# Ledger of designs, part 17: VH-VL binders against Large ribosomal subunit protein bL21 (rplU)

Target 1, 133 residues: Large ribosomal subunit protein bL21 (rplU), of Prochlorococcus marinus (a2c733)
Amino acid sequence: MAEKPAAKPKAAAAKAEAKDQSDSYAIVEASGQQFWLQPNRYYDLDRLQAAVDDTVTLENVLLIKDGKNDTTVGQPYVKGASVELKVMDHRRGPKIIVYKMRPKKKTRRKNGHRQELTRVMVQSISIDGKALS
Key: E = the ipSAE of ESMFold2; O = the ipSAE of OpenDDE; V2 = 0.75 times the mean of E and O plus 0.25 times the DockQ between their complexes.

## First folded at step 9 (VH-VL; framework fv_nezutatug)

Design n6a (from n5d with heavy chain F104L; at its last look DockQ between E and O 0.01; V2 from the best seeds 0.00; counts 0 for: pae O 9.2 > 2, placed apart)
Fold by ESMFold2, look of step 9:
Structure n6a (fold): chain C 133 residues (1-133), chain A 120 residues (1-120), chain B 107 residues (1-107)
Amino acid sequence: as target 1 above (133 residues)
Amino acid sequence: QVQLQESGPGLVKPSQTLSLTCTVSGYSITSDYYWHWIRQHPGKGLEWIGSIYHSGSTDYNPSLKSLVTISADTSKNQFSLKLSSVTAADTAVYYCARSTWELLGYFDYWGQGTTVTVSS
Amino acid sequence: DIQMTQSPSSVSASVGDRVTITCKASQGISSYVAWYQQKPGKAPEPLIYKASSLQSGVPSRFSGSGSGTDFTLTISSLQPEDFATYYCQQYNSFPFTFGQGTKLEIK
């Protein structure tokens, strides 16, 4: 979430606000995959066993970029780091058709697939209980 | 053919609750869309208020804090907005809109808008 | 909140002119930008999504470009029906936010 400018910002406060508007993110490991998570952005994950509006906390944080020029790399995980997610909704993704051609039969097989998904929103990225964004 | 129509009182007194309804015609609100409220202040820009998915899941603009409630009534094919503790700053044209699940936040269809004035 | 800053705030142009409107985001938003056209007394109408994809039914004289923080809407040959106010909007992050608008007027 971007830092909002004050109604009458001073020069020092303006410089601090500009720094806070740099990109921040975390790289987390979940379900054998890596996700680049930015604050206040939604992501579609494989279906989770969590209710809508539940909070899911990810602690397997591989890397945190805390604004400009501050990167913390885990070994393999950043100690004390976490990402808080809000569960937004569950659904199946769009139906996709996978075609395969078999030369001997010259037939096209259609395979329909819909992935079970949970949409989440990144609410915060934290180290030792201090939110970075 | 999809139609979105806002309805509600055009005049609301300060400190009361603003209540608006969006009626969806030609399409079910249980279809796989997000349903939004957006307002436009006089001589100012547009502000997203919040959204609801037909399951009841909601997201709100943090600038409106706990003042906003969005809900849906599938039996009437409607979704609604309640904004509590209104002031003159809440005077605006209020729009309902939709976005696909895949393109959440892209408003591909808008209602006609309804003007709400907050005045003593 | 991600601030969307449009430039110019207004432009005067003649039919047939090429018009360019820019929009700058306060943070990287990838390509999650939409553009809307609004005529007086009417709701905004979608033009462009995902920075460069044309909404169904929108004339091909409209185009969008950009990625990251800098985005552009271009009207290649202005028509009389194009005089309106134009808004950019990001949908990368909550809350979704709009630019302040650019008013396109007849010279």
Scores: ipSAE 0.635, ipTM 0.840, lowest interface PAE 1.4, mean pLDDT 84
Fold by OpenDDE, look of step 9:
Structure n6a (fold): chain C 133 residues (1-133), chain A 120 residues (1-120), chain B 107 residues (1-107)
Amino acid sequence: as target 1 above (133 residues)
Amino acid sequence: QVQLQESGPGLVKPSQTLSLTCTVSGYSITSDYYWHWIRQHPGKGLEWIGSIYHSGSTDYNPSLKSLVTISADTSKNQFSLKLSSVTAADTAVYYCARSTWELLGYFDYWGQGTTVTVSS
Amino acid sequence: DIQMTQSPSSVSASVGDRVTITCKASQGISSYVAWYQQKPGKAPEPLIYKASSLQSGVPSRFSGSGSGTDFTLTISSLQPEDFATYYCQQYNSFPFTFGQGTKLEIK
């Protein structure tokens, strides 16, 4: 009766403890809006054309703060800067009532709107391919 | 971004009516949200007082129902709290807050709070 | 009313520590639990909704779990800014009710 070889313990993938870069942030432009992004945090952006678990890179970085280092401000964008995002899920925002009145035409329009959103996790902020510490 | 700001008298005499107003900016109170009042007695936990839906429907904490009235003024983008016959037990920081329709009772945005002291 | 029993009432920990706070509901409330962080003199800030979903802008070191009656908030690696009072809250039914809070203090 041949002893079935003991399955090698799955190497605990060293969950790289993403160092909470709590002091680092980037201001990015996405979908015509500006967002304050910090590593290892979740954000709702306008619907991204990406699948869940995909990685999306934002290159329109307006400003980067690397911890206690000087703030880098772009003109209009910080050259070489990027923010890597992981798509977590797609969701719809809360329903809002959009009321439009056209006084000259005596027309009133009341519509419901739910914004399509994408929940993302900020994986890293980088300058010239180097992630902020 | 939505902002909520509480306002009202910081001092109320016993047996009088406490009146507070929450001014909402960034979003219309006529949007599909719930608007809430929550208070925190000094050194104590949080207590939900009541809510108003954009339609004007209200829900109150049963412990306070007979004493509480929540109303909305859409023209001013405000909603208000009235608490009648106040006692020292009503001394607290009062917060207004918001919930989405999808997450009724999850308070995603809060005001900074206003302190109300009940004293003679 | 649904009672939310939070434990511990206070916890001392160091930066980098793993911290766990529990909340027990007096009855089944599915996943309708929220967690809030409150710093002195400030309003509560939302952390988690639906027992395990993180609020936008919340660090990933925060996580929530549980269903039914037992819920847990976990901070995987405590940061200096995390020292505060934490509250669980149910929104399964009216009236909405909070736990008594857990004060997280520096060791």
Scores: ipSAE 0.015, ipTM 0.608, lowest interface PAE 9.2, mean pLDDT 88
ESMFold2 (binder alone), look of step 9: mean pLDDT 92; pTM 0.945

Design n6b (from n5d with heavy chain F104L, light chain F96L; at its last look DockQ between E and O 0.03; V2 from the best seeds 0.00; counts 0 for: pae O 6.6 > 2, placed apart)
Fold by ESMFold2, look of step 9:
Structure n6b (fold): chain C 133 residues (1-133), chain A 120 residues (1-120), chain B 107 residues (1-107)
Amino acid sequence: as target 1 above (133 residues)
Amino acid sequence: QVQLQESGPGLVKPSQTLSLTCTVSGYSITSDYYWHWIRQHPGKGLEWIGSIYHSGSTDYNPSLKSLVTISADTSKNQFSLKLSSVTAADTAVYYCARSTWELLGYFDYWGQGTTVTVSS
Amino acid sequence: DIQMTQSPSSVSASVGDRVTITCKASQGISSYVAWYQQKPGKAPEPLIYKASSLQSGVPSRFSGSGSGTDFTLTISSLQPEDFATYYCQQYNSFPLTFGQGTKLEIK
């Protein structure tokens, strides 16, 4: 089936692409979840089995947007795409207090919990070995 | 009181290594914080140099990546900057600063700054 | 790198004036903007984080607003101690970057 072929005028599109190439991102799938990753930003993920300063590569890339270029959509994954992460730290997240309230007794039971997290820096988003950012 | 204090030579010759130390008082440098070096050039404004977490992980400004090393000495409650192969362009006021884990990159405490001049 | 462009570069104002300083990011940075005040010979001091949250101890005449690419620092009624240089700074992406500064002077 035909894609939407209407492209911006070549000269205007080239200028727009040069001005706005900074808004790249990838959508990746890991552990049954989706993550919207931008280059050079840090994110807190569920604890990873990796040491501080290790590089972790995510290859299940559902979608890539390369600045103002058209979006590349996977079937289900974008072939040859990857996201490189650097592990910055592992720690427990903010404390979450869970109250159990019983009707008519107005009693509370306080449960503390902190999620195990890994903070990562997105170093690059690549397709076929070419970094997009 | 929590204080950050920079120290090191005020004059460094070209091609040498600039070495600065930030001494932290009032709390432990091993607390869950990020530690930063920032410099201010006359007429060029503020420039982030790099950061270190208590885990030892570092991030550097790409413009300085091959020239900069940031390290920590927990026994002295200090973290340090080394900048190699300095030139006159490295003349600046150098600050150390802190970020919380929740607000990485927001500098909620600054040292007083130390002036470094690079000249022969 | 994300460039932070402040305007104006300088402003001359009188005590009691409302002053507005703007900061524009070269790409979207959500609300990850801080503002700092610096007096001559002193380190920068934090004023605002997350675009609009006041740092503890900052007078309520200071306010911040904006999201995305356009951010504003407002001083609602200028006081003598507010004459200083103001910097915006983004912490959305590395490298961390600052605006060039806005010098606020007595008219």
Scores: ipSAE 0.633, ipTM 0.845, lowest interface PAE 1.4, mean pLDDT 84
Fold by OpenDDE, look of step 9:
Structure n6b (fold): chain C 133 residues (1-133), chain A 120 residues (1-120), chain B 107 residues (1-107)
Amino acid sequence: as target 1 above (133 residues)
Amino acid sequence: QVQLQESGPGLVKPSQTLSLTCTVSGYSITSDYYWHWIRQHPGKGLEWIGSIYHSGSTDYNPSLKSLVTISADTSKNQFSLKLSSVTAADTAVYYCARSTWELLGYFDYWGQGTTVTVSS
Amino acid sequence: DIQMTQSPSSVSASVGDRVTITCKASQGISSYVAWYQQKPGKAPEPLIYKASSLQSGVPSRFSGSGSGTDFTLTISSLQPEDFATYYCQQYNSFPLTFGQGTKLEIK
């Protein structure tokens, strides 16, 4: 059984969620996962092949909400949309114990896993080169 | 390695405002961390006062909320505590501490603490 | 607010003894419990986070267990340097709260 990732404190999670209620956001696809990104916020993505302080641009934007404006939904991506990320740090996630058992073979394996992550800061969300407020 | 150091007046008169500063070294306070103030009354346990996130968002102990202000000065890599209308009950050792985003509320690094005495 | 009730308030033990300190939360807090050691005149030092995860650099004789409301700190074989005051703390929700502490004294 893979140990579930460490949950954040409920209050912190609630606060983080409350903070995430900013008017502008984008949903992006990165590393096969979808992320809800807001400007000037930090996110942990799978390890990016970039150096600390580098700027990385994500172009696979699925959805953009620009404040009180209408939501733009891509098919599959929003054309002209991009998210600029600044690489803040490379880190390792919490240690997860992976236990695998093969009953018929009487074999069991216990491995530790730490996911390689990249902490990024969302610098801007843009459509056609125009940054969202 | 991150280091935290508390500074401020060791003596405050009743009804005045207690002001303390925590200077952070080895790490930027603009990083994705929480910064905390915790106090310990003489011979007593620990009391969380409040916290500030790198974004400037604050959380306060409800018991002290009306009297507490926590702020950050990114240019100096410092964050501060102001406690207004102090009484003898506010005499304590005051600590600043840090939490990571992943372990918010777990204090992984502490300052050495500074003693504040409220006396006339 | 979540109250953390720590017991005992004090314990006398000898070097080599097994010591157990308990902390009970007033409500379910999952595994969001930390343990700290504080020596006289010093700041608290972190021992355990997430109820059972040992802080880096902490001796393996320290261990934590529990989930929900009941938590335990165990020192398997007490060393001279372990005589101190220990605190549990919850970080499940704000306000963050501590137990009242357990003073571990030499017998």
Scores: ipSAE 0.026, ipTM 0.641, lowest interface PAE 6.6, mean pLDDT 89
ESMFold2 (binder alone), look of step 9: mean pLDDT 91; pTM 0.941

Design n6c (from n5d with light chain Y32N; at its last look DockQ between E and O 0.01; V2 from the best seeds 0.00; counts 0 for: pae O 7.3 > 2, placed apart)
Fold by ESMFold2, look of step 9:
Structure n6c (fold): chain C 133 residues (1-133), chain A 120 residues (1-120), chain B 107 residues (1-107)
Amino acid sequence: as target 1 above (133 residues)
Amino acid sequence: QVQLQESGPGLVKPSQTLSLTCTVSGYSITSDYYWHWIRQHPGKGLEWIGSIYHSGSTDYNPSLKSLVTISADTSKNQFSLKLSSVTAADTAVYYCARSTWELFGYFDYWGQGTTVTVSS
Amino acid sequence: DIQMTQSPSSVSASVGDRVTITCKASQGISSNVAWYQQKPGKAPEPLIYKASSLQSGVPSRFSGSGSGTDFTLTISSLQPEDFATYYCQQYNSFPFTFGQGTKLEIK
C-alpha cells in the first residue's frame, strides 16, 4: 500500500521527542463516559470509593497519543494500556440551586444540590508496561 | 484581614534542613483551600515548591520531591516546609500562599516572604 | 515541565503609554494562566486569572487575553505605580511554573 512513513529525525531530535510531553494524552472509558487525560493534570470525577493517596488504575483505554508519535487506537481497548491516577481529595462541589416545577402541586421547588467529586492526578500513561509520561 | 506570615531562621548551613512555618490568621487552614510554598531566587524567577490540603494530602514539584516535606498543624493553624540537604542554590525568598479548590495553583493571597540564606 | 516564556524581558515606557507583555507556553494550557505584579521588596500580587479574569481590586486598565499557548497582559494607560516586574504563570499542569518576568521601567 502506501510507502512506509518517513524515517524519524536524527538521534538528537529523537531524544527530544522522547522527552516531549506537549501533546501526550489518553482517552479512557470509565463509568460509561470518556475522559481525555493528560499527564500531570488533575481532573474532577464522580466520587470514587478509593482513599486519599490511593492509586486508581484505568485499563479501558480507547486511544493513546504518544507525544509526537502516531495515535494508537484500541479495538475497542488498546491492549496493555493503562492510566494511573492518584486520589487527591474527595469533596462535594459548589452548591447549586435547582428549581423544579411539580405538576401535581403547581409549586416552584427550590433545591440545593452538590455533586460528589473525587479529584485525581494523572501520574502516568502506560502501554505494554512502559510509561509514556 | 486574612494574613499569611512566614517564620523561620534566616541563615542555614549547607547540608542542613531548612524549616519554615506559615501562620495563617483570620482564616482556618481546614477550609477548602490549598496551601503552598513558593520561592524566588535572587534576581531569578519564581518556583513552586509544593502544596498541602488540610487532610495531609501533598503534591510537590518533581525537581524537589525527594528533598521536600510539607505538613500542617491544624491545632496551631500552621503549615510548614522542610527542605533537606540545602546548598547555596536554595538561597531565596520563601513565600507561603493559598489557592482556592476551584482554581488550584492560582495564588490569590501571599505572605510577605522570608529571606533564607544558605551560607557556604 | 511546561516552560512559560515572556517577551520582552524588559520594557521602557512613559506614563500614559499602552504596554503589552506576552507569554508563550511550551504546550497547550487552555486558559489556565495567571498574571502577577511584583514591586521590589514585596510579594507578588495577583492581577489576572483564567487568562482574562481581573482579580478583585485590580484597576480596569489591566487586561488579559489569549488561550492555548499565547497570552498577553495589556496595560492601557500606564500609571506611575505600574512600574514593576510582571510574571505570567500556568496552573494547568504540575509543576506549576512561572515566566521569567518582564521588568517595566520608566523611560
Scores: ipSAE 0.482, ipTM 0.773, lowest interface PAE 2.5, mean pLDDT 84
Fold by OpenDDE, look of step 9:
Structure n6c (fold): chain C 133 residues (1-133), chain A 120 residues (1-120), chain B 107 residues (1-107)
Amino acid sequence: as target 1 above (133 residues)
Amino acid sequence: QVQLQESGPGLVKPSQTLSLTCTVSGYSITSDYYWHWIRQHPGKGLEWIGSIYHSGSTDYNPSLKSLVTISADTSKNQFSLKLSSVTAADTAVYYCARSTWELFGYFDYWGQGTTVTVSS
Amino acid sequence: DIQMTQSPSSVSASVGDRVTITCKASQGISSNVAWYQQKPGKAPEPLIYKASSLQSGVPSRFSGSGSGTDFTLTISSLQPEDFATYYCQQYNSFPFTFGQGTKLEIK
């Protein structure tokens, strides 16, 4: 009566507690504008030259805050800092009416504008290849 | 970034007209947006009151249509709410909000709200 | 008027929990549903539009689904800042109407 060896309990894969990066953020420069970006959040940026589902890396990071750690401020950019973005879709913003008047030239222009935008998800913020916690 | 700010009297007597103004900053109300009034009675849900398009076209909640007037002042970049013949039921926090043309009825920006109490 | 019925009216949960809130419309409204978060003393903040599209700046732990009459808001892993009241809203037709709200409380 050969005792069947008790199957070793499969080590419960420790669900890596996705550390709530909710307190981490970066200020980045994109298309001449500054954006406050946090991991795992969606943002509308000016149109990026990338396809949907592409990953885009922003390197013009002005400031990084890593949770409770000290804020790193770039001069002008934080060296080694990057933000990885996933392109979610391309969209057009709401139509705005642009009214320009040149009094001296008696010219008035009223134009509609819709800004080309890219919806992105912030995948990670990193310094020197290390993702912020 | 667009900012909305409600202003007006916090106290109105019954049977009088409630008047509120929403001041918009960062965007012109003449842009291709809808501007809305929404209220929240204490302890209750949200109620849409009405909307005005930049063209001046208005839509009202049928329950309030006879009592509500929404107008816009483009020179001041403001839009206003008038609610006539108010009662205690009109006591609420009043919000102004915005919608884009593409997403009319989705309120993407809100004011902080202003409390209006109807009391004698 | 289109009625939006939310369930549950209140829910108690812990940080890290998956939370689901449902909203049922009295008639078909396609995907013209929005979700809002409201904290005490604050204005509602937009979370989701078109039933499943996240508002800019909203954490990816929030998701929306549904079409027709049944809609769901899901928070995959509840965070401390997520304790609030949530509202669904239809913008399919006038008048725009909101659900009665769901208060999410800490367990």
Scores: ipSAE 0.018, ipTM 0.629, lowest interface PAE 7.3, mean pLDDT 89
ESMFold2 (binder alone), look of step 9: mean pLDDT 92; pTM 0.947

Design n6d (from n5d with heavy chain D32E; at its last look DockQ between E and O 0.01; V2 from the best seeds 0.00; counts 0 for: pae O 7.4 > 2, placed apart)
Fold by OpenDDE, look of step 9:
Structure n6d (fold): chain C 133 residues (1-133), chain A 120 residues (1-120), chain B 107 residues (1-107)
Amino acid sequence: as target 1 above (133 residues)
Amino acid sequence: QVQLQESGPGLVKPSQTLSLTCTVSGYSITSEYYWHWIRQHPGKGLEWIGSIYHSGSTDYNPSLKSLVTISADTSKNQFSLKLSSVTAADTAVYYCARSTWELFGYFDYWGQGTTVTVSS
Amino acid sequence: DIQMTQSPSSVSASVGDRVTITCKASQGISSYVAWYQQKPGKAPEPLIYKASSLQSGVPSRFSGSGSGTDFTLTISSLQPEDFATYYCQQYNSFPFTFGQGTKLEIK
């Protein structure tokens, strides 16, 4: 079965042995959506206006959990908090069928949609410039 | 986010038909996805049972083809598995799963699974 | 049917260790290999697709490589949450087939 060639992910960039802070996470707002992000993990976000290998910083951090420490909840954002992302690839999401019906107007629209996405790696979560352990 | 949930009887008698339903939420099954049934016998590996395309086309494991029927109900956003003439060998955890059209056969989302025991 | 043979069937390792699991296909399957992690009582979770592409949300300590018949899953630095059973799977041809699994246990 012909898998449509997903764009060749460029080679795994350098082994930054970033200590898998498996217990730390941040909830961030990006493109009107909330994401649960952990360091040293990959995520697909809506298309970012950045090049592959660029570093992007998200500042709209709603919540931070630093390991076993107390959870910091922002109002609406955690002051001084940021998430550093490395852009790994630009891709398109799966094709979805968008069906819109307006019963009273007898209009039916069936459209295909593929969301433009950016694969990012979470490099670090920081508060006041200090990376979470 | 897509969620899959298996449902059906946990106990089936030998020679009867096993019927399971997977309820999909978050996405329409009419979207360009593929929907799958996979089972895992106790202490054994995973076995692909079959798939249904968003178009309604089906593919089955040849080992089970004569006994398996997969169907979809778009009105309920569900797809189902029927396995006829069950035996003790059909005792397993049954999973429904999804694949995108780009990565057909890669199961990116799974249900939690439902245990089916075949016993008299 | 394409057979997927995993090795080893079980491995004991410590936190921080580098772990490698291999999967051999009975015939050439290009890069149509996936890897899954399964914890007891849970459904398999996807890790890698197309032999080397990481699923969204998967830690970067996981990596996959290989093409043709020989494939490898590598965990660069084992974490406590990584102790589980791992499965390779081919989706090059019907029927889709899985490896027998590799149980990763704490040493």
Scores: ipSAE 0.018, ipTM 0.625, lowest interface PAE 7.4, mean pLDDT 88
Fold by ESMFold2, look of step 9:
Structure n6d (fold): chain C 133 residues (1-133), chain A 120 residues (1-120), chain B 107 residues (1-107)
Amino acid sequence: as target 1 above (133 residues)
Amino acid sequence: QVQLQESGPGLVKPSQTLSLTCTVSGYSITSEYYWHWIRQHPGKGLEWIGSIYHSGSTDYNPSLKSLVTISADTSKNQFSLKLSSVTAADTAVYYCARSTWELFGYFDYWGQGTTVTVSS
Amino acid sequence: DIQMTQSPSSVSASVGDRVTITCKASQGISSYVAWYQQKPGKAPEPLIYKASSLQSGVPSRFSGSGSGTDFTLTISSLQPEDFATYYCQQYNSFPFTFGQGTKLEIK
């Protein structure tokens, strides 16, 4: 009755991982992709038509994890959920080499290319107007 | 060869504005690198102050916002720090540093550092 | 803000010893951790980025490991030039934050 030998260290380790401040997150659909978004973290998206320092609100939220609560899964989207982003910068990504093949000449044309990106900061993750911690 | 060199006054009186400049050599400040100010208090760890992107946009440590301004002068290949209303708590060694776009926030080059003392 | 807590605060060791320094983040930061070495009167110098990637020119006796919240810097066999202060730093989230430092001293 008074024997609980090993369960607490294993539960504590699992709880420690779940109890860090990154355990609040949202999965959103943006730019044809899914992103796992944490508060106060920046992400690079395909170029948005918003100015630096603008706020962009994402409402296509597929899932929200509140650190103390279980997950909320959308059908397809979580009703009343949103993620607020601040536009930090618009930048061209790293240079990549794009090769073109000319079929009749069997040759490659080397082009430089840089993807247009918008870097955003996650300001808040909210459901029904209440931000998650 | 990338080199960063801080310059500015070594002694500042309380309530004044601290003004520092970082001169960049080896690359243009308008290249794809990002430019930062970082300080180190006596006997304490390091504190990130803020960053300026080659586009001129800035981000600041929230603990210092409203007090800090970072700007760039592309014609001189320099970026600068202004910290207003300084107190003795702002006594520190101030470093400029850079990061690549891919590893934003990893500081792969640092200046030599300049010591700033705030005292009356 | 993400707090970065280093252990130990100081280490006394001899040339040839193996030293391990631990850094714990207050939140999950994936692998976005860097390590720096600082000698007295000098700027910090980068050692490791992305938790385990060695900066160019850094000797192979330095290694890093970890992900999530727990990270380790290891020096496999101390050399005389390794006596310095070591800092971990996260670049996962704003504001970028550093550990308080670990001073490695001659025993």
Scores: ipSAE 0.405, ipTM 0.735, lowest interface PAE 2.9, mean pLDDT 83
ESMFold2 (binder alone), look of step 9: mean pLDDT 92; pTM 0.946

